VHH binders against Formin-like protein 12 (FH12). Designs and how they scored, part 17

Target 1, 299 residues: Formin-like protein 12 (FH12), of Arabidopsis thaliana (Mouse-ear cress) (q9c7s1)
Amino acid sequence: MASNCEKMLSKIKIPLPDMLNAVLDLDSSAVIIDQIKNLIKICWSKEEMDRLRNSAGGDKEVLGKCEEIFGELMMVPRIEPKLRVFAFKVEYPSRVSDLKMWMHTIIAATKEITGSVKLFRIMQTSLTMQVLRGSNVECGLDSLVKLCDNVYLMHDFCKLLDFGNDLVHLEAASRIELETITNKMQELFDIEEEVNDEFLASENDGANFVGYRNVVHDFLCTIDGDKQLLNILYAEVGGLVNSYIAEYPSGVRFKEATNILTRFVETFYKSREEIERQAEAEKEILEKRKMNIKQNGNL

## First folded at step 4 (VHH)

Design s29 (from h01 with P102A E113W; framework vhh_7d4b_2)
Fold by ESMFold2-Fast, scan of step 4:
Structure s29 (fold): chain B 299 residues (1-299), chain A 127 residues (1-127)
Amino acid sequence: as target 1 above (299 residues)
Amino acid sequence: QVQLVESGGGVVQPGRSLRLSCAASGFTFSSYAMGWYRQAPGKQRELVASISGSGGSTNYADSVKGRFTISRDNSKNTMYLQMNSLKPEDTAVYYCARDLSAEEYWELLQSGWFDYWGQGTQVTVSS
């Protein structure tokens, strides 16, 4: 598609030879990822370009430019895999950083939840209060759900306990999907395999690619080291999550538990704000009455 | 959506057998490793047995080795736990669980990230 090719060409800001040198050096500081993704799309377009060349359709000037770029790209052995490896290298630090952040957030939140004396007292008090009122509740977590569904019970509950927010990572953790972490870990293994495949295939590229092979090998060593550290972190998350959900007799998922706790915290603070607002309104009414009595007492 | 339903629990005398079943729906069953967990009152939930998506690899807790057998029928989307020579210590709620990792990554990742759980089935071993 000539229009797509024209759009891709307009987005390429660095001269092609400079871009290819950066790719072969795995210099992730030299090229914007969008430019590399555009080159990958151009590699995909060979069949489309062949069709356009044999048809009356398409801008001849745009086709000429696309064919020139494609010709230069195809001079590099396995240019598409090399561009993919470069794209992985550019995006790699962010992938590792995100995985570490997500897993550390879940670890912190889970330790906060399991270590919180305040939360333990809250769940114990909520469960006891609702059982005494004839509610059919199976666990502390279930009692929090019922509290959130009844504004009058929540108001009564807020009068019994003061809950300072010591669950600082809970909200962040409640937004993280465990399946997303697992999928991103699996993607890292796929990336390693693809980079390794390209490293092995590049053995026959010739003397001009020895430097390229060395930087690809360095990248593989980096991935292997990070993989080992991430696997240790992944195991810690799994152990803590499984231990946490094991405290609940139902088949409650981690996401469900953290969502219930997050909803409880939000509803609790909203209820406390409402109670304080009512108390302030009552104080103002009393002060206004006191002022009116003083003014009318002069009569 | 993912759903796991256990059945086959009950009350039995020591030395007898029970077979638990887990019916799975909402996902490609053969693509995921599965496991059985149990939880006794006042104890942590423990992994009893796990099985790969293909059924080619199984793991057991030391306390149940030689007595319990995990299996699966991918054509029926069902996993089983055959429990023989039951002991009072086997009394627990038994949970069916699905690993989050896909079959091809199970051995590469730490297995045991079980986030999808059934409601559990009670097994009581008493004289």
Scores: ipSAE 0.271, ipTM 0.655, lowest interface PAE 3.8, mean pLDDT 81

Design s30 (from h01 with E104T Q110D S111Q; framework vhh_7d4b_2)
Fold by ESMFold2-Fast, scan of step 4:
Structure s30 (fold): chain B 299 residues (1-299), chain A 127 residues (1-127)
Amino acid sequence: as target 1 above (299 residues)
Amino acid sequence: QVQLVESGGGVVQPGRSLRLSCAASGFTFSSYAMGWYRQAPGKQRELVASISGSGGSTNYADSVKGRFTISRDNSKNTMYLQMNSLKPEDTAVYYCARDLSPETYWELLDQGEFDYWGQGTQVTVSS
């Protein structure tokens, strides 16, 4: 559609030769990523552009500008792969940062769970209360599940216990899917393969592309180093998760355990807040009664 | 169906703060860069701030740098704009937007819809 071509054109805000120079230098500081992604879409939209050229209702000015841009792009050998490599490099630091953050969060949460004396005491108290109540519970985590489903028991529990949350990474960890980490690492490795393919193919570009090949090679070296570090973190995550599953008597999965604990912590604080809110509401009613008594007394 | 819903706008005095929220649905939120745009009366829309899908990278217009902070909570499919030290010049309708390009390699190869905008929320800074 003409609208798609117009939108892509409107997002190309710097001179095309300047963008192409940045791409060949892999200079991620020089160009906004959305502009590069729109150039990639232009490359993929060749059939749409061919169709628009044959359309009687097409905007001839917009179509002419899109074709001019396409012509300039096609002067660079394998321009679409080169744009893709540049896009990968621009987005690369955040991809690596996210993976490190997610894995460190899981590691921290696992250590907090296994090391928390307060959590141990809470689970023991909950289990004891449930057993005394005549509940059929298997372990501390099971008792917390039952506690969360009983508003009255939770209120009583909150009155008996208070704890500062030692599990500062728990909520963040409960929202991380191990499959997401695996998928994002696979995407990173797929990116490396594409960058390597372009590096090898660039040997056929000629003498003017020696500089380009050097900066692509430097990027590949960066990816390889990060890949080694990420694999070490990933192995640690796997080891901790597997150890935690194996050590837990109920065979509760790590994700299930973190979800149960997160729900408990959230429910505990919400119950505490509700108790405080009810106390404030009673205080306001009492103050209004005192004001009404004083006003009526003045009669 | 892609939906973006802004909230948190209002009328404030100069020097005060507001926090805008954008609730997103109908797409994989963490896979897309998001942004805040604004349109003042008689002017074209301008980018105020943008944030990568992960939240690891942010960008700001020079006019708001140091005063505004963009953030996102991917677990809640929500993006925020914390606006501090508001000036009369910040008066505009603020729009939540999804970037044209997905950030995942596989989604970049997919034929997606090109852009989406919320309905906008009015921010008025008056003395």
Scores: ipSAE 0.000, ipTM 0.137, lowest interface PAE 15.1, mean pLDDT 75

Design s31 (framework vhh_7d4b_2)
Fold by ESMFold2-Fast, scan of step 4:
Structure s31 (fold): chain B 299 residues (1-299), chain A 126 residues (1-126)
Amino acid sequence: as target 1 above (299 residues)
Amino acid sequence: QVQLVESGGGVVQPGRSLRLSCAASGFTFSSYAMGWYRQAPGKQRELVASISGSGGSTNYADSVKGRFTISRDNSKNTMYLQMNSLKPEDTAVYYCARDLSPEEYWELLESGFDYWGQGTQVTVSS
């Protein structure tokens, strides 16, 4: 639609020649990513612009501006692939940072869960107590589910166990979908392929684009290095996740297990805090009684 | 089928050296980044060092920087870890690994595929 073309034009706030120079230099500090994405959309709207010109029903001033911008863009060989490569470079550090953060969070949480002596003791104590009470409970994870559903049972355990903050990364890990990590890793491979295709095609652009080709090559080297490191980290995630879920006989999935543990931790700390608040209230009442006795007594 | 066979481990005194080897088969060795992992008794597996397919880029865990050197010989399909100035805290089973293709990643997550071999034991005496 004409409204889409008009909206794209209104979003171009940096002079087009300056933007194109930044694109060819792969200078990710020089332009806002939204401006580049708008230029890519303009490239895709060529057919729409042609239709608006032929219909003679469009705004002639807006159509003139669209044609001017399109003319400038088309002076650059394979401008759309070049804009995409630039967009990838602008968003690249964030993509890598997110993947590293998510994978490190999963690794840290898994190590915290498997290494927590306190969590192991809580699960064993819960299982033993429930079995002694005649409950049909098969493993520690099942016992945690029952405790969450029966708060009165949790109160007894809170009195017996000092559960520390051993599971720092658990809540964050429970919010991460492993499929999202897999999909984002695949996106990185697709990006590398697209950047490589542009690098190879750019050999036909002529002498004026030698500098561009060199900066694209540098970007490819960065992607290759990061990809290799991320692949090794992802293999560690896979190994730890599979080792962790193998401990649970019901074929529990990682997301299911971390959700159960997160719910248990939240319920446990809430119950513990309530017990502590009640104890403090009782202590305050006793202190006030002692103070009243002192004030009313004449020594 | 990808096969990785670790060797070169042993029992040594603190301050001594060992060289681990990883013999690879079943894939184009020079096309894949590789790494060394270790797992100490009662602890989780951790990355020790990694190396790019060409050998041009290497990375190390902070605990081993300056002491360990990762290298590879693509003509022999073998990766190495030279371990100098060994400390008791270096005691672990050492594993080699390669990066995974996207297809292998999905297979790993869905099937519980264990691509880790038996590793090679390194013990540094007190």
Scores: ipSAE 0.000, ipTM 0.139, lowest interface PAE 20.8, mean pLDDT 75

Design s32 (framework vhh_7d4b_2)
Fold by ESMFold2-Fast, scan of step 4:
Structure s32 (fold): chain B 299 residues (1-299), chain A 125 residues (1-125)
Amino acid sequence: as target 1 above (299 residues)
Amino acid sequence: QVQLVESGGGVVQPGRSLRLSCAASGFTFSSYAMGWYRQAPGKQRELVASISGSGGSTNYADSVKGRFTISRDNSKNTMYLQMNSLKPEDTAVYYCARDLSPEEYWELLEGFDYWGQGTQVTVSS
């Protein structure tokens, strides 16, 4: 029972007053996020703390330290919401960075795919080759799947067409779930609402919290700006994904299409390397035979 | 090599209009989202309006919705802010900004990596 409180206390590295000052200054560089999360858990554990206080079996020294910490925390109005706002600010840059990275990766990959004359030529050549050979293929993407499933067909295809890989973001994009982006965007909106609620509630905290309100307002301005930019990127992702789906077979999921293309690129270059190695080996054999003929002719 | 140059600021009476321009160079303009920020005396810099690389999506601060219009001409590498029904509260230095690439964002952890020197807008009577 006491072990959870003891474990939380062992994770607190800086004096509580200094930590609270950092929280009220919204100074994300001053404390480790794990320390703040532990303080939030202590706030949530008020019932457990009250129970431990009344327990005869409790460690009196540990219980006294937990009560001291709780007492200091309760001196701050709405300390639990303030700790959450601070935790949001600490984690905030990474959340925005990840979302921007994922959305820009999707945008880059989609533009590479739709703008690639090489990929269009590949799909056209693959489809034409297979149809002329009597294969039953439905579309360009279906033809690429069939190339990947047949090593001999891929080998023959590689002899017809060379392909320089300009789809540099494709693999990274194939690992990104669009649903994850949507969910993480919603989490940021929920965070903004919670920060705004605390800002509004803090107006009645008194003169000692004017500085806190100012830094929370600055954070809200930052969130609003980022939110506007992220909404633009998100809309661009949606527009490009829809354009991509419209260009490729109706009903194929975006992830399924990017996985097909990723597998095709990987398989194509592997097959190309094998063909190049075979060509080099054949050239070496021919050169050795030419040398041997010359030496034997002059012996 | 990335350069952003703002123009079009000035002194105007309340209710009048101004059009700001931002000429960009040194990067593939159509690949980046762009925005207009402003900073009034004694206040934090705030994002006023933003536009996607294609120009298909725009967003505005609540204080300027219905009055300001952001646009871009990717053929000219130029972004615009049409400001109508100007109020004294719109008095600020206006800055053009370019969004980060994915690589730059991860490294710098800033919302916008490149800023112009700004253009002053004063709304007074």
Scores: ipSAE 0.000, ipTM 0.213, lowest interface PAE 18.4, mean pLDDT 76

Design s33 (framework vhh_7d4b_2)
Fold by ESMFold2-Fast, scan of step 4:
Structure s33 (fold): chain B 299 residues (1-299), chain A 126 residues (1-126)
Amino acid sequence: as target 1 above (299 residues)
Amino acid sequence: QVQLVESGGGVVQPGRSLRLSCAASGFTFSSYAMGWYRQAPGKQRELVASISGSGGSTNYADSVKGRFTISRDNSKNTMYLQMNSLKPEDTAVYYCARDLSPEEYWELLEGEFDYWGQGTQVTVSS
């Protein structure tokens, strides 16, 4: 306990009144998030401090410093919720940016996959070739899985089809967990509820907190706007993903489907590159043989 | 639920005009860039015109520049495509589309559109 309290105190690098003013102004321009998190931990430690105060074996110097800081914090009504709101505002832009990027990437990738004439032709050709070679496959995705594991089939396939990179967002989408998006959306809603609760509770703080309430209200308005847009985007992700995976056998997950396609695209271009290297090597051999015949004929 | 419904297509002779409409619902219309795509039989779908959420910026494919005009009425949640001096090569199914990103985030995924309706057929024949 004492050691943890000492570590928390050592991380408070600006005067406490200046920090509290930044919190009440909801001024996220100053990078003090670690210091704010440390103050939150001090607030959470009240019961532990009360226990240590009643213990004969407690570190009384460290405890005294923590109690002094806690006393200053408690002069502000509901300081812990206010610190949490400030932390949320500091971290908020990155949370929204990540969600938007992840959801747009999935939407773009899904539309690229379903809209690609070249990919459709590749799947159909792969399916046809594997059936002709005695393989039983139920759909294009299954055929791609089997194709990737057969070097000879992949080599033959690459000779027949020209596949351009129409799937710009596929690799990025394969790295995104849908469950993470769902969890991060829920976290954002929980944050909004906590900010709103503090806004409502702050009505009883008095005239000195009118400015604080205005900046918290502005933050809530920002959250509301972003939430409306994110909900529309999230619904689109859900609809597109469900429509896409419904065309594949039971048990195929979106990440598995995108990983299969990503592996196929990577394997396809590696195989194409090897075929091109072999073709160039054959041309060189032919040219050397022609030159050797010509030189021997001249002798 | 996002919905886009196209209308205004038909059969016209070369040199005539048509006006297409796209009625949007289920989202904040003014926050999204919108566009018109077309697809002729045996050809890939192409973007012919786009317009910003505010209507302040427009873009056109070279094949339609100077002949087509895109516009929007945010009070009616409707986008339009005025097609003048129609040519046989303009024959296609025309689709209304919404940008992937709200206008404030358009720079992240510029030129990528979602939410396609059933389309409206435009046939230009003599």
Scores: ipSAE 0.000, ipTM 0.078, lowest interface PAE 23.9, mean pLDDT 73

Design s34 (framework vhh_7d4b_2)
Fold by ESMFold2-Fast, scan of step 4:
Structure s34 (fold): chain B 299 residues (1-299), chain A 125 residues (1-125)
Amino acid sequence: as target 1 above (299 residues)
Amino acid sequence: QVQLVESGGGVVQPGRSLRLSCAASGFTFSSYAMGWYRQAPGKQRELVASISGSGGSTNYADSVKGRFTISRDNSKNTMYLQMNSLKPEDTAVYYCARDLSPEEYWELLSGMDVWGQGTQVTVSS
């Protein structure tokens, strides 16, 4: 805990009173988030600071400075909740931006998968080739899995079909866990609840905090608006996932299908690259043989 | 890492019972609605039963209503399907699945995003 205070002291760029004014103004441009996080830790470390003071070998100079900071912080009603609200405001634009990006990526990838004539042709070609070779394959996606597991089969497939990748969002979508979107949506709603609790509690803080209440209320209005838009986007993700499930009777999960397709695209292009490298190696061998013939006559 | 593992499948005679279990790991189990799906060879996967995160709400396919009971034990991160009065038509691979939305938003948005590997149920004819 003393180390948290010491770390915060080493990172101070503006005086503490100016920091607190920025917090009460909800001015996210004025303070570095790391300083706010350290102040939050100091708020709940009072008992630990007391224990450290009484322990043998405690750094009394650092503890004295932490006590001065704690004293200044405690002059503000519910300073810890206010610091948390400020931290939420600082990180808020990135939280919303990430959620929008992830959900738009899933939506774009899903539409690319369901609308791709090229992908349909690939799955049909893969399935037909493998059935003709005596393989027991259940669907197009199953055939792509088997291609990825057999380098020779994939090399043969690469000779039959040229695939220009129109699934431009697939790789980005494959890195997104749907659970992460769900958890981040829940975190946003939990943040709104905490901000609202602080807004209601601040009614009793006195005349000096009327301005604070107004900026917190403005922040709540922003959260509510974004939440409504994000819920619409989230519902679209769910609708597209459900539509995919209904259209693909093979029983393959949407996320599993996305992973299979990503692995297929990666393996397909690696196999093409390997075929090209083999062709270059053969060319080099032929050129070396020609040079050897020139040096040694007919040999 | 999110995982769902089914167990309890097997071969039984018509009119008998089986209990399927689904063990979940890697996420906050109580926050998600869950479901059981089944797929017979050559047929589409179909919803058998679903349950809210708290267990307060359940839904069943008409073909299994009155015979199957879905339940969950959030302290053990496990979902169950009690299958009574089994029929040859119940023969399928049974999959457990997680809804992509937390329980609070399940009514607005439902869609399964995580699936188990499946467990075979065969009702001998």
Scores: ipSAE 0.000, ipTM 0.172, lowest interface PAE 16.2, mean pLDDT 76

Design s35 (framework vhh_7d4b_2)
Fold by ESMFold2-Fast, scan of step 4:
Structure s35 (fold): chain B 299 residues (1-299), chain A 126 residues (1-126)
Amino acid sequence: as target 1 above (299 residues)
Amino acid sequence: QVQLVESGGGVVQPGRSLRLSCAASGFTFSSYAMGWYRQAPGKQRELVASISGSGGSTNYADSVKGRFTISRDNSKNTMYLQMNSLKPEDTAVYYCARDSPEEYWELLESGEFDYWGQGTQVTVSS
């Protein structure tokens, strides 16, 4: 673990007092996340450093520097929780931004899907054809991919201009796991709990930490405000997803249904490209024949 | 001195449940993310589930979502995997693993674990 301490030392790029001031100010513009993570790892190394000191081995100069840094860190009450709070604040804007993006993408995609008259018409035609052909209708969405091989149906569907352009968020939504959104929402709530625990515990840290408590409290207020907005978006996602699944009855999960629709759209456009490519090839053959006739007539 | 000891494996019929336990010693348990891996005969080892040091964040493989639940009791230095609705495809040796200090914050994509248990066999057969 001496090599881990050496790695951590090499990654500390700013003076330790400046780092500690940034931590206590929760100044996310002053420090990169890697430095905070390395300081947390140094805190975990106390037992290992104690063992190394008692046994002969390692670079005594490097070990001494690690112990000096650790000793300075431990002078700050509850330094590890404070470092975690700081890490949370540094990463917080990205976590909130990602959640908003994912939820807005799902909201947009589900509204596009349920609002697409063209897609609804295709789905109804698919289900009707399955019934007519004596197929089970339990997995209606699955049968859409197979219908792309029907030249006559694909020709008729190609009349629906800009059908796929109505579903601009479909592909992005198909890559989003609802469980990831749920887990990341829970993670923010857990972060809020940890930040609040540190805020309450720091009450007894003394007069030197009044400024720290104020910035931690401000951060908690920010989290609470974002939580209200995110809960509204999350509720809308749940409502729209349930409506989407109910409208396209196949007993499939949201991700599976969205993936099937994405595959259908891709297969549809590949089929259209093949039809267009075949038509162009036929035109070229006809033009070559006309040129050959003209050339031979001139000779 | 780090030790991870798995228990709770066995032979079970499809649709039944098993609860795996991992007893950890030799390190500050609450400071490390933990995970469960599995390896079926002739297959590569795969991450099944992971959990942060506090227990506030979890991650699951798509194949087990909704069926498996990872949890931990930091007061007992023990991690658990509750396996419900078991399928023949779940048959594998299950390994308890401690996350590398380098990957403490990276539950979603962490595959680098520095200590492993001996493993416990789970067989789902009819």
Scores: ipSAE 0.000, ipTM 0.099, lowest interface PAE 20.9, mean pLDDT 70

Design s36 (framework vhh_7d4b_2)
Fold by ESMFold2-Fast, scan of step 4:
Structure s36 (fold): chain B 299 residues (1-299), chain A 126 residues (1-126)
Amino acid sequence: as target 1 above (299 residues)
Amino acid sequence: QVQLVESGGGVVQPGRSLRLSCAASGFTFSSYAMGWYRQAPGKQRELVASISGSGGSTNYADSVKGRFTISRDNSKNTMYLQMNSLKPEDTAVYYCARLSPEEYWELLESGEFDYWGQGTQVTVSS
């Protein structure tokens, strides 16, 4: 019988003393996050180990090894919170990088959309053509939706402007939910609170943990700085999104607006590709006809 | 190119106030968020306050919140840090920084930081 404890033991690749030293130094340079997460699970396993010891079906050798590891871990004050702080530090750079990338993508896409002279001309031309064809279009966003559904308008438009080269971040931005950014920002702030709680609690650990407290404090200072920068970036995202939506007051949310634009760009290039394909096929047919005429003329 | 010149540092007693100034040149000042960093002996550099390009949004480190106020005058290309109720732990070299989200985050990822100012020393002692 394989227990959760046995499965966790099989994934420990770095000796415990070396790993605990890395944890207390907050040294992420040579760690495997899965090992830290497994040690956290072992800390949660006291009740499971007690159940396994009382079970006739339990593997006593595996249980003995789990108890030995648990005993070593419990010699460190609040080892489970310390392991969580270390896990936060290991995963922290990627969390910040993801948030930065998502917010940068939205900022870049919004600036590209509002700064695209070609896209603006397309929207104006589309609105004019819709009005001339007896359609009432109140805003540019509705014009784009109509273009996506009208093959003839798209076909005519493909000959006028090449605008997709201005919108390099649009597709990536269309896949980003603003709510996800908000939630991931909150997760970072929750992490900061948990790290701070452990920092405050560690003052009672004694003189041997002064070095640990210093590196935890340094980590908190890093989080504080990143929090300030991320808040500025987040405010800029909000400002740009609101400015963009105000420019196209059609009652749609930012995500819906970027999806409509993405669909328009995709439809535009599909239509252009189809025109090129049809032109190439017609050219091939004409060349074959010319060759047949030459061959038949020699008879 | 980009130049940031800090001024207003000095030696003061605890509980007193100082106002730091940062004069900026070589770029469109109103288009960039700005911030104040500090570095105390034996400690890493800390972002203490930041302000958006328009001045509409400000942020502060928990250690200075309620005591420090960041502001800017875009007509003068100058940013300020009003420091009230100064404590000995506020002793540090204070640096003016230009914060461009794209440019700054790329520098942050590379492990290199180029904060255009030379710094101004603030010493709070009794």
Scores: ipSAE 0.005, ipTM 0.401, lowest interface PAE 10.1, mean pLDDT 73

Design s37 (framework vhh_7d4b_2)
Fold by ESMFold2-Fast, scan of step 4:
Structure s37 (fold): chain B 299 residues (1-299), chain A 128 residues (1-128)
Amino acid sequence: as target 1 above (299 residues)
Amino acid sequence: QVQLVESGGGVVQPGRSLRLSCAASGFTFSSYAMGWYRQAPGKQRELVASISGSGGSTNYADSVKGRFTISRDNSKNTMYLQMNSLKPEDTAVYYCARGDLSPEEYWELLESGEFDYWGQGTQVTVSS
C-alpha cells in the first residue's frame, strides 16, 4: 500500500499548487491525464492511509507525503468532483474524435456496400451459380458463405469475374461493434450530466470560484453543441444499418453480414493471387523448357 | 495485404534529434490505433508511444515523456515519431505497429500496448 502511494506520487510531476490552478482553470494543456487520475486515487485512499498510520509496517516518510497532499486537496471544496470534471475535459476531444471516426467508418462502409455495382454483380452471379448446382440458398450472403467453403468453386468464380475492391471501409467497419458506439455515446451523456451537476453545485463554493464556474459553463456549452452533432451522426448510423439489414432474411445482423462480406473479399483476393502465382510459375517452367530445347539444339 | 514500412533511423550524437516515419498500406489507416515499439540488444520489446486512429489520444512510456512526440497524417497514411534530446539508452531498433479496434475500452488498448502487424524496424544508434 505504501509502495502504491509512492508510485502514484512519482507520476505526479507538477507542483500541487500549479495542478490545483490548472484544475480550477480547466487548463488541459498544463497536465497529463495520468496525473489527474492519480490525484483522484489519492482522494479515494483515505481509509488505506488511516490504516497504515495505525500500523507499524507503514513507511513513515511516504505516508507523510500522502497525508500532506491529501490535506492540501481537501482544502478545495468538492475536489474529487472537480478533478473528475478536469479529467473529462482532458479526455473529451479524443472521446468525441474517436466516436466520430467509428460512426463515419460505419456510414462509409454501409454506403459502399449498398452502392457497389461490383458487389451486386458478384452476389447475383454467386447466387445463380449455387442455385444451378442444386444448392439451397436463401440470399446472396448465403451463396457467398458456401462459395468461401469450396476452394474449387472459388477458383472457378475468380476466373469468371473481375473484382476490384471498392469496399474500402469494410474491413475497418467489421472490427467495430455497434454496441460499443452506443455505450460510448451513453458515457458521453453521463459525463455531461456529471459536469452539469458540478456546475450547479459550484455556486455553493463562494466568491473565489466565480472564474471556475465560468470555465465549467463554457465546457458544458461545448459538450451540448457536440452532443447535438453526434446525435445527428448516430441517427444516420442507425438508419443506414437498419435499412441495409432489412434487405436480408429475418435474423441477419449487421456484424454477421459485414463478417461474411469481409471473409469473401479476403478469400476472393487470396484465390486470385494464387491463380496469378500459379500462372506465372507455369510460364516460367515453359520458358525454361524452351531455353533448354534451344541450348540442346545449338550444341 | 497489410504493409508497414519504417524509415528515418540512423546514427546521431547525444542531445540531437531524429524523426521516424511509418508508411502504411493495405488497410483504412484512419480507423486503426498505431504505435511505436523499440527493442535494444538483450532487452525485451517495449511500447514507446501510441496514437488513436483520429489522432486525438496519445500515450507515452515514462522514459520518453517530454522528449518524444507521436503524430499521424491520415491523408498520407503515415505515422511519425519525433525524437528530441536523444540519449544513449534510446539506442534500439524501432518498430511500427497497428492496433485492433476492440470492444474493450479503446483508451485501455492505447495504455496496454496490445498491438499486431509489425514492420521490419529501423535502427537508431545514439553514440556517446
Scores: ipSAE 0.000, ipTM 0.287, lowest interface PAE 14.1, mean pLDDT 78

